# VHH binders against NADH-ubiquinone oxidoreductase 40 kDa subunit, mitochondrial (nuo40), part 31

Target 1, 349 residues: NADH-ubiquinone oxidoreductase 40 kDa subunit, mitochondrial (nuo40), of Neurospora crassa (p25284)
Amino acid sequence: ISDVTITRTGKPIIRNQGGRSSLGGHTATVFGATGQLGRYIVNRLARQGCTVVIPFRDEYNKRHLKVTGDLGKVVMIEFDLRNTQSIEESVRHSDVVYNLIGRDYPTKNFSFEDVHIEGAERIAEAVAKYDVDRFIHVSSYNADPNSECEFFATKARGEQVVRSIFPETTIVRPAPMFGFEDRLLHKLASVKNILTSNGMQEKYNPVHVIDVGQALEQMLWDDNTASETFELYGPKTYTTAEISEMVDREIYKRRRHVNVPKKILKPIAGVLNKALWWPIMSADEIEREFHDQVIDPEAKTFKDLGIEPADIANFTYHYLQSYRSNAYYDLPPATEKERREDREYIHML
Short names: E, the ipSAE of ESMFold2; O, the ipSAE of OpenDDE; V2, 0.75 times the mean of E and O plus 0.25 times the DockQ between their complexes.

## First folded at step 21 (VHH; framework vhh_vobarilizumab_d1)

Design t1 (from s6 with S31D L103E; at its last look DockQ between E and O 0.01; V2 from the best seeds 0.00; counts 0 for: pae E 16.2 > 2, placed apart)
Fold by OpenDDE, look of step 21:
Structure t1 (fold): chain B 349 residues (1-349), chain A 122 residues (1-122)
Amino acid sequence: as target 1 above (349 residues)
Amino acid sequence: EVQLVESGGGLVQPGGSLRLSCAASGFKFSDYAMAWYRQAPGKGRELVAGIYSGGSTSYADSVKGRFTISRDNAKNTLYLQMNSLRPEDTAVYYCARGYEDYETGHSYFDYWGQGTLVTVSS
């Protein structure tokens, strides 16, 4: 018995085993296209011949989206997350919308609520208003409206809001992502001193950003993913300590680890976050250190998409090789395995 | 169109005070961080003070305790109260609008006024 869901535009979504829709020529709006994950999905969509609409602010000029492939078209539209009209302009001609907008720390100008809830709400409203066929909303692992972490709580609330507006929304909850410009490997590798409160004991399943991108792409072509929630996590559980050690080993440097009790560091982080123009740490970030990844057994996963997620351990050279000091002329050359893996990675991009 | 128009500059003696104003238009002023920059002759442009949408402020060390940045959202106006002025404060002062990346949280300044000249001389 195939459950038929009707999209906002009246298009029937037939949920059956193997129901891949061969729909070509989509116009996709990707909010957050300039972010860590956005570049990959934009590239994938463009390669598939999609028209990709990229809402952007002035910062986009500083971020070069390298779209490889001549098949698709990229359209850039200026927008403001607080400007409903600009959001509507971005989605007006699209049949699929991705919301990848999100940050893992609050700013002085934008709270988590502003971005994760209100911003998402406006996007969802636009999607509904213009009868967009598909809406894919990227949330987070550990999304829980009752979480002590404001990040997780607001992400969850955002999920609720967008689903309430557009019930067909596909929700994606990625684990901490690794790749270029991630806030996992690069955050660790870029500092000499690592300041933590939980002794790096938090556990999670790091996920490759490319895999997440692939999943997002597949969701466009698979109507069975409508109204579904996906938790996308890597194949292995790591502590931050284990990852940190991996980073040290890869970059041939030993970073100093300083652990400060939560009761002390959290308030300090809170003050710093309010005082500085740039993010260093937030109170919420400190709080998140005390939360292991929780997997919802009812959520869909990579397995449901036929994707085998990659282990972070296989990509440390590729993503961290630039942190190897040129001063260490005595560093061993890249192994053949590392070179091979690097080449394979380039091919995947 | 986004517009920023500075005013209030002039000649003042050392130890004197000036109040600069920046009239903003073409955007929702209350949603944006704002800042004052200055450029002295032969020097680069430098941040003097910034104020976030929520009212938090930041100051350059050279002006801390002497300058006060404030905003009136109802009037779409940014202010810089400059007290205890020094000859080294002589510069063209610029108003700037800040923007924030929604993904990374990085903040930049994207629009500038034409500037107002402040001369501190005996």
Scores: ipSAE 0.028, ipTM 0.384, lowest interface PAE 4.5, mean pLDDT 84
Fold by ESMFold2, look of step 21:
Structure t1 (fold): chain B 349 residues (1-349), chain A 122 residues (1-122)
Amino acid sequence: as target 1 above (349 residues)
Amino acid sequence: EVQLVESGGGLVQPGGSLRLSCAASGFKFSDYAMAWYRQAPGKGRELVAGIYSGGSTSYADSVKGRFTISRDNAKNTLYLQMNSLRPEDTAVYYCARGYEDYETGHSYFDYWGQGTLVTVSS
């Protein structure tokens, strides 16, 4: 079954509902497609019959992108965040643009401001110039222009700039994400000594990356999401300590926790971030340990999308098996309900 | 075997009311989140209201206070009570099933009905 839609600019589009066909659908541009979240949204869009434009920064990252959709519907375009023409070429034919670009740490060539504010500004200007129908901008939880954390502050200022240029922008603020190759569970599982400054006391609602990907896909065609701000977080609040305990149980190992005062660790991380070719710790990351997730009560959530978010506690086995000894890989037999749900899921994908 | 069949659409004057139904079959209805979407001529589909498997609800801002989503798990039926209808509510209304996989945590809309037309005009 095919739907015909008219974009905000009057362009007719034939959408293939849940199928793969030659009729095609929307054309979507995904900035940041090589990142953790990007893999999920690109794959979902391709499955829905979209033509997906992937601006890529580096040939190495292009090779790590895995797409399960029809390869003839994925278009890769080289771009540079400081090259306005390359950004415009990436969006000029698209009906929807996703900006997933963000960094956990600054580099010599790209500060947080360069990426989160000026980069976002250039993308939003290109979106406005070509009158793109939908713009979805991924920010972060705790976005606050007055934050002590440069990451949160620049994400918030980026929201303001993007919204000032394209008022119908959808803003998405994900909580810390977990999933395959995440920076949460695997970070806690992979090291012998866990270095912290706040005793792992910080609290947040971890969110499954797949659920965030589903929300982003819905924002392509769900007109209610235009101009809205969404905070996407999991169902339960955890401390890093609680998550670390779950990880230790799952991998049958106990990691040493080494707590170092912020006034000592933060300057060291700052120097290492600037001195090393591949930073493993940043000063801003240390500062973020002292900030609990703050929920905006006026923002929309997964409930407003009809999505029931997953609990991280149910996925520690799934994502951490490689860290276990062989003696504990056995699983209980699946129930008939679980087998039926798996079969139905396969038919969707 | 999953089927979703919407009914209850029709022509209504502004300020009127309609009640939409979605008859579900081929699955255990109580295990799934359900939603109503609508598509106006020339527009994309938009979420109108959703209801979790546990009964919690959500609404688009444009319909809050006017529309009520509900479900009857004994009858495998999803409802949308629409009051104070406006010409802007004119659309084809679709019932959608939200699939929840507790082991992977993936949620998405995997089945859709054929839609029922609601026209609000003088």
Scores: ipSAE 0.000, ipTM 0.219, lowest interface PAE 16.2, mean pLDDT 77
ESMFold2 (binder alone), look of step 21: mean pLDDT 82; pTM 0.821

Design t2 (from s6 with K28T S31D Y111S; at its last look DockQ between E and O 0.01; V2 from the best seeds 0.00; counts 0 for: pae O 12.9 > 2, placed apart)
Fold by ESMFold2, look of step 21:
Structure t2 (fold): chain B 349 residues (1-349), chain A 122 residues (1-122)
Amino acid sequence: as target 1 above (349 residues)
Amino acid sequence: EVQLVESGGGLVQPGGSLRLSCAASGFTFSDYAMAWYRQAPGKGRELVAGIYSGGSTSYADSVKGRFTISRDNAKNTLYLQMNSLRPEDTAVYYCARGYEDYLTGHSYFDSWGQGTLVTVSS
């Protein structure tokens, strides 16, 4: 049996199955669908029966997507972030839009402002023009227009411009995400030398990418999330050093830590970022090492969604086992007792 | 806080049956994969049976045809019906919650119960 429901903006939608997990009849546009988080939200929406429109920039990114839904539930459309008409075509038939587009590094062709402010503005304008029922904009932890980090500053200014255009926007600020092919656990495990400027002392609450995807799916149908700001973070605060220690013990290898003063490494990273055509390091990334996560006590969290976020410590085995040598591949996850005993042996020397 | 509490273990003769239960709380039970693992003395932990949020099941070859996993989402309870028990089934059985990863087809188990002992001996 099909039911007709009325969206927040008054549009009728034919919903094939009731309940919080059925999204049949909904059409969602996901900007940034090929990224780590985007792949999870697209697959969640498609599995729940949603029609998913995926704006893409080139065929390479298109091939990286795998979905479990029917072929007719995923619609690929070419777009360009600087082309307003292509953005409008992407959203014109959707009842929800997710903006996950962002960059960790500036490039020759795209600054942080071009992506986080001007790009977000164009998307929000298209959302408003077509009176889309729901707009979910993914920002970042530490979004602060006065931040010394351009990434955090432009994310905050993007929030402001999006909310000024579409006040009903749901803003999401994820903490550093861990998961399959992440840039946290795998970044630490994949190198012999960990190059940093702040001794890995920065603190944050790593969040599981799957939990963030679950939250984003809920924001499609949970009317209480409209106009709200969510900070999505894991249950425990860690330093990068603590995470690196977990990585080293889990993979049975020691990563060498090389700490270089910011005044030396930051200019070098800036030059390398401008000179190279692939992202390896940026000056802003080095500066971000000096900023702990600051939690906004007024923002909503996973608790307001009924989601219990996962602790990164419980996932190191599953994500990192492939980095073990053959001699250690079959060993069980490192226990707290095993870690303590290993530390005591070293102390005895 | 995620809690998983196993029950139903005990002593049973070879060829007998037991039904294990796992009461879950602190999360939306219906959204997660659930599994039973076991650990025999001196051995590693092994998957016994799993059940996805959508109801699909998976079994280890050693228990296929003898064990049946099921879930009751209304009661937030996971079950394992164990029939034709053998001495090699002696282990501590753990209930686990898993994140389903649609990209890899794997589940990642982050939360475990305290375990319930099953002993099969003549």
Scores: ipSAE 0.012, ipTM 0.467, lowest interface PAE 8.3, mean pLDDT 81
Fold by OpenDDE, look of step 21:
Structure t2 (fold): chain B 349 residues (1-349), chain A 122 residues (1-122)
Amino acid sequence: as target 1 above (349 residues)
Amino acid sequence: EVQLVESGGGLVQPGGSLRLSCAASGFTFSDYAMAWYRQAPGKGRELVAGIYSGGSTSYADSVKGRFTISRDNAKNTLYLQMNSLRPEDTAVYYCARGYEDYLTGHSYFDSWGQGTLVTVSS
């Protein structure tokens, strides 16, 4: 005997008795699972006994998706952000969906609009169509539809779109994240010369990717987080200069800092971004250097989740030690091919 | 183009019977689950009954034992036999096409017709 239910969008659903969870837990779809944040949430969910559906584009190196728990299951599904059917296939068995997709640079194939707005819209539509219980959408700090930064503007517009489709959407706005695969510490540590336009004076509250992951996990188990907006930021405000100095101290190297006026560097970055298929520098990134983090006092925070976020200063050794010695962590260094594939993947997301 | 056309609605007295039909076109009817939906004045749209591609049926509690959903795949037609009608059954009735999930047994419905009005009144 099947149950008759009506979705939040007014669509009728006939369900057989039994949960959609295969392992006694939730089934979670994580868009963007291969990204910086995705690996942590996937691991956490799997450890809790969840079935985690990972939509992926092209051949993906699964090295970052190691699950330490025996309770959960990871399912890989091929998808295309422009293909509604593939998105639906990814979410149709899930009771929770995470959208972590959101690159911070434009590509030839995908604009910010394509990813942050249209892509998010399709995901939200699928969530609504299949009456998924929870939808958690990861946006960005400084999300503002009127921002001069296309990144911030499109992220904000994406928020609006998903909320319009699925009002129960939890919006998460993380500050710049730090971790093993961040574009903060490692971006600074991996270069000999730092090229900027704002003299590294932009201010923000770096947040630990693990803390963000924990927050995302808790949101699954707390229905009160539905329809709420969270700004997840670290406990202390830093300038990029201060972080850069920490990096120099940690890796025992002094990097050269070159500051080029915005009027010059932005156009150059724009050309480079179009010419290169991997993220080095974008015009929008240069523009973002001139925007301090703005905190919305009305938004929920880590405090609302009972989480105390970690200070980046306490983790510089942990994440940057590999730059001191050729000692690679337990994982073999990524081959050039793997790196290329990763870049291609990131490029598409 | 997917088309669903409902018919058979009308005025009936309490305790009476009515049979609704839904003519489907523009898709392989036999491959899809189908459902009846209704919307009463001032109320939201609610699911009444569903039928899987394999013929299994499901009913809302409010209509269980009174309504029967069936399908004729050869005619691409969905039916709703409504017996023992009550004033609270007054609504516009819609047929919908559904997707059947073979793994979970869930069916998700969309693609609505224009509807047919059923009025139960003395």
Scores: ipSAE 0.000, ipTM 0.241, lowest interface PAE 12.9, mean pLDDT 83
ESMFold2 (binder alone), look of step 21: mean pLDDT 84; pTM 0.846

Design t3 (from s6 with K28T S31D G54R L103E; at its last look DockQ between E and O 0.39; V2 from the best seeds 0.00; counts 0 for: pae E 12.0 > 2)
Fold by OpenDDE, look of step 21:
Structure t3 (fold): chain B 349 residues (1-349), chain A 122 residues (1-122)
Amino acid sequence: as target 1 above (349 residues)
Amino acid sequence: EVQLVESGGGLVQPGGSLRLSCAASGFTFSDYAMAWYRQAPGKGRELVAGIYSRGSTSYADSVKGRFTISRDNAKNTLYLQMNSLRPEDTAVYYCARGYEDYETGHSYFDYWGQGTLVTVSS
């Protein structure tokens, strides 16, 4: 039994056991293309002969985007998340749009709501306006509109908003991702002192950024993914403590762990987040330490895409060593250090 | 074209006050963080003060309590009120436009003015 969904352009999406085998021919807009995840999907799409439209805020971001296998065309378009016209210009010729824009901390310029809800809404509206065939929106694990964590709550609200505008939206909820320039392995490895409130006892299934990228690519070629929600998580559950131990072993250093009660650290983090240009910690991040990953049994997974996700334990050497191997299919993104060197970084006291 | 034009620099005695202005054009001023930098002779450029799009401010320790950064979005103008000036404040002052990466949340500065000279001397 096949379900048929009609896109806004009138194209029928037939849900069956098969996927599309055609390569290339698509024009894809990737919001967040210069981020950790975006770089991988851009590379994959380009290698498949797709035209990839990359909205960017400044020239520095696009310089760090490296694309291999240039069968497709890459088009760079300047945009602002608050500028509807710029968003429309980015999507008007596309038949697929990815929204990968997101952050896990608020800033002095942009709140979670600004990015996760309002920004996503504008993108979805543009998608609808120009009759884009596919819209893939990246959310987060533990997305819950009723969450006490603002990150999870706003991500969930973003999901609701985009689907209300474009019902065919594919929602993707990745677990905490690991890879180059992640906020998991590198966050732990880059510090001498680890400051926490939950004793690093939070549990989750870390997911490889490359696997997530592969999933996003697969979704383009599989109409069965329209209107579906995917939770993309790794094969094993870890505590932050266990991951931290792996990091210590891999880098041959023992980091000092300091645990401060939530009642004390959360307010401090809140102040720091408001005072610093460079985020060290946020109140919401502290809160998130007290939330284990919750898996929705009704959501689709890697299994539904025929993907076997990799275990983080197998990649600690690769990502934590300064050596970058050219042996990988996907190019790693530019390092944070490289980005800092290329840009005028402002450290506000 | 993005343009930043500083003004208001000059000679002032120690303990005096000066107000710098930066006229911005070629972009939506209200959407961007702005900052003041200064460069003294023989020294590197250093951050003096920053102001976010939402109005939050930050200052270098050396100027805290003496300098005030502000903005008028309607006039596309950045200001630096400098009070209790000291000889060590002598420098060329630059205004800079900051931007925030939507993906990482990192903030950078990408455009600079020509600078205005502030000389504090008796």
Scores: ipSAE 0.153, ipTM 0.543, lowest interface PAE 2.2, mean pLDDT 85
Fold by ESMFold2, look of step 21:
Structure t3 (fold): chain B 349 residues (1-349), chain A 122 residues (1-122)
Amino acid sequence: as target 1 above (349 residues)
Amino acid sequence: EVQLVESGGGLVQPGGSLRLSCAASGFTFSDYAMAWYRQAPGKGRELVAGIYSRGSTSYADSVKGRFTISRDNAKNTLYLQMNSLRPEDTAVYYCARGYEDYETGHSYFDYWGQGTLVTVSS
């Protein structure tokens, strides 16, 4: 037996009730589906029976994308962030759109503005044109149009543009995320030499990518999230140094830390970014090391969604065991909290 | 289907000029960075010149001032004007499409032409 729900725009959606699925009547478009967060939200939606439209750039992106569960509900559409028609075709039949597209550094082909502002604008315009019921835009912690960091400034301007075009947009500002193939734990574990400029002293509340994915899924059907801004962060504040020490302890290795003053490293990164065809770091990334996470006390949080966020300290074994040498591979998790949290979260799988 | 077809190669005397063309189809040409690579006998592929979607250019030191990369987005065509050619410029020249993942920042060249031979000798 199907049931009917009415969207905020008055459109009926027929949910196809099944033992596994509560989202069977929904069609979702996920821009940025090949990224760390994107794979989790696509997987969650597909497992719940949602039809998931995945705009992709080319066949290479297809090979990196993995979906478990109801694979027959995934629809791939080629798109280009600079091509309005391709974006419109991606959202034309969807009742929810997620924009996860973003970059850690600019290139000569794509600036921060090209991606975070102009790209977001084109997506929001397509969402508004087709009167899509829900639009969820993922920004970043520290989004501030006046930031010295161009990444944070363009994320903030993207929020403003998107909200001006589609006022009911849900804005999501995740803290630095940890999880499988993350850019935090695995970044610290994967290299012998860690180059920094601020001695790894920057502070933030790392957030579990699974908790962010859970929040994004809820925002599809929770009408109270429309028009709201959410800051999604973990329960404890850490420095990068503290996280690096947790990583080294869990993998039974000591990674070499090389600290180079900002005065020296930032200009070198700027020159390398201009001189190399495909650079992997930027002057802005180095400047971000000098900015702690600033939490907006007026923003909604995980508490407003009924989600209890996980502590990174209790997941280091889960994500880092593969970095151990043979002699250390089978040793137990480094902390009792991690062992208790593993038992607590196992039933959720 | 993405296709890149090079043309304009040939035999030329030292100091001469050639213009290479790359006809692109199967994608929105104006949205992609494009590049020319070359491969001399017994050597690996070498980046010669690149042009970004927004028009910025980059050149290998060995060709700076002699080669000019350009694009005509209305004709979906990439060009390489090669002046003051030297015997060491002898190679197969490849047209390549640049790709940049918006999410992960991975950058690479995902499609290549079959190449066009440029021979510089007397």
Scores: ipSAE 0.000, ipTM 0.315, lowest interface PAE 12.0, mean pLDDT 80
ESMFold2 (binder alone), look of step 21: mean pLDDT 82; pTM 0.821

Design t4 (from s6 with S31D S58Y L103E; at its last look DockQ between E and O 0.18; V2 from the best seeds 0.00; counts 0 for: pae E 14.8 > 2, placed apart)
Fold by ESMFold2, look of step 21:
Structure t4 (fold): chain B 349 residues (1-349), chain A 122 residues (1-122)
Amino acid sequence: as target 1 above (349 residues)
Amino acid sequence: EVQLVESGGGLVQPGGSLRLSCAASGFKFSDYAMAWYRQAPGKGRELVAGIYSGGSTYYADSVKGRFTISRDNAKNTLYLQMNSLRPEDTAVYYCARGYEDYETGHSYFDYWGQGTLVTVSS
């Protein structure tokens, strides 16, 4: 069973009904494919029969990028976020481009502006140059150009830039994501002492990374998502304190909470950012603890996609059972363990 | 077993030169960013220079133009060429292994050498 579909740019595509061939004939480029969210969307697209172009920066990451599905449909191409030609080569034959690139910390080599604004601009310009049918740009909850948090401010400015260049851009603002390798459950479970500035009082609606991946896949073929802004968040509001209690219960341990006033901790983080090659914490991350998630009532949501988002409370056992012994805290730091699990997870998908 | 072994430290007069080496074993050297840190007496460790797996380099302002970091992936060796040495460069110099991933934000230094002492004094 086949059906003919005409893309926004007029390209006829023959779609096969059923399973892994449902999106056959599409070519998708995924910037940020090695990241937490990227691995889920790449696997979904590959399983549905898409040709997936994966721009890569580092041969090490190329070695660990495997997906289930038809691997002859995965195209690896070298790129550098500051090299316009490499970005153009990544997108020139694609029907859809996903930009998932983002950074929680500034580094000496890349600032928030370099990644969220200038990098996004270059990708959007390449998308516009080749008149790619669909561009999906992943921003963040609380994107606000006037935010005191540089992360939220640069994400918002990135949204403005990509839309000024490619007005049909779909903007996606995920809430804090949970899943394997997350920066939420894993962050809380992997330490013996939790260091905070706001007493873990910030509120947000954690979202399952798998649900976000499902939404991103739908945005490839659902033409009604073009030019729209989606806020993707879970069904229930939690504080970090409530999530930390869930984690303690699942791992059979109670961690100590050390709360240091922002007036003291933020300057220390600023000094550490300047002194260290690899930042341990950032001043911006500390400031973000003082900002609850703010939901935009005019934005589209999972409801508009027909997706019922999962509640983090139902998944704590699934993601945390390995932390029930002291062996985890004796292992190498989370980066090395996270990469091992990420490699295995990709092979299993 | 991951090992980092520094060598090449010693006593040198101001204006002199030294070349530090860090022999790496027990891991795929070409996959990792590498860095030199130093610790002067009574001070914390500070970054001197770093080199990404792709070859891009970083230098602290205090050493720009005088120090050169390099790597030889065939020999699994990290180097620091230190020229025009000053008394304030006196420190124990450490080789460190780091992981680079600007897309996910994960940063970590998981292995350090034992250090090699550099003393700059007339």
Scores: ipSAE 0.000, ipTM 0.154, lowest interface PAE 14.8, mean pLDDT 77
Fold by OpenDDE, look of step 21:
Structure t4 (fold): chain B 349 residues (1-349), chain A 122 residues (1-122)
Amino acid sequence: as target 1 above (349 residues)
Amino acid sequence: EVQLVESGGGLVQPGGSLRLSCAASGFKFSDYAMAWYRQAPGKGRELVAGIYSGGSTYYADSVKGRFTISRDNAKNTLYLQMNSLRPEDTAVYYCARGYEDYETGHSYFDYWGQGTLVTVSS
């Protein structure tokens, strides 16, 4: 039994077992290419011979974008999320668009709504306008329009908006991601004092950014993923406390943990977010500490893509070894296991 | 084309006041954060004050309580009111346009004016 969906360009999307498109030949626009996730999907697409269009705003961030195995072409285009024309220019020649743009805290210039809803809407409109074949929109775990967390609520609303505009949109909800530029491991490892409100008791299934990247790539080649929602999460559930302990063990340091009641810390965070030039914490982040990851049993998962997600425990050395202070001359050398894990990571790139 | 043109610089005695202006063109001024930088002779360029699109402000510790950054979106103009000026405030002052990374939320500055010289001397 196959379901057939017709794209705006008239291309049939046949949902059947094992349906994969040929490699190469696609032009892909990746909004958010310079982010922690974007670099991986760009690399994967480029390796497959795709033309990858990278909308960019920050010249500094694009410098860090490493593209390995460049069989394809990378095109850099300046854009503004508020500028419809620039968005259209970015997508007008593409047959697939990825929207990876997002942040987990509000700023003084851009609210969650501005980015997660309005920005996404403009992108979706452009996708529709230029009859792009595939649109893959990255949302978040716990996306819920009724969430007390503005982040989760706006992500959910963004999902609704993009699907209303482009029904074939693939929605991707990753769990908290770990990697070289994550806000999970590195957030913990980079501080001496950890300030929380929930005693680090929130539970989630951390997901490897590389696995998410692989999933995103596969979605391009699998028409069965059109109009589907994927929740991408790791194989094990952890508390932030457990992860923090892993970090302490890995970097050979014990960080001070300070827990402040939500009623106190949330308002303080709110003020700080408004007062400081650089964001440190937000009220919404504090609120999110009180929300465990909720898995939608109806959503597709890594299993549906034939991907086995990696456990964060196997990657702590690779991502955190740089936090081992050279000042500790008496630190033990890397174990054989750690070295092996590091090598495995290199192979995955 | 994005243009930023500073004005209002000059010679002032210690304890005096100046008001700098930056005329912006070529972009939707109201959507962007703006900032004042300064560069003293032999020193690096430093952030003096910033103002977000929403009106929130930032000040360097050295100018807090003395300088006020403001903006008039209708006139596409950025201002820096400088009171209680000190000799150490002597510098070329630059207007800068800021932008925000949509992925990380980090703020950067991408366009600069030619600068206006402020000299505080008795």
Scores: ipSAE 0.078, ipTM 0.499, lowest interface PAE 2.8, mean pLDDT 85
ESMFold2 (binder alone), look of step 21: mean pLDDT 85; pTM 0.849

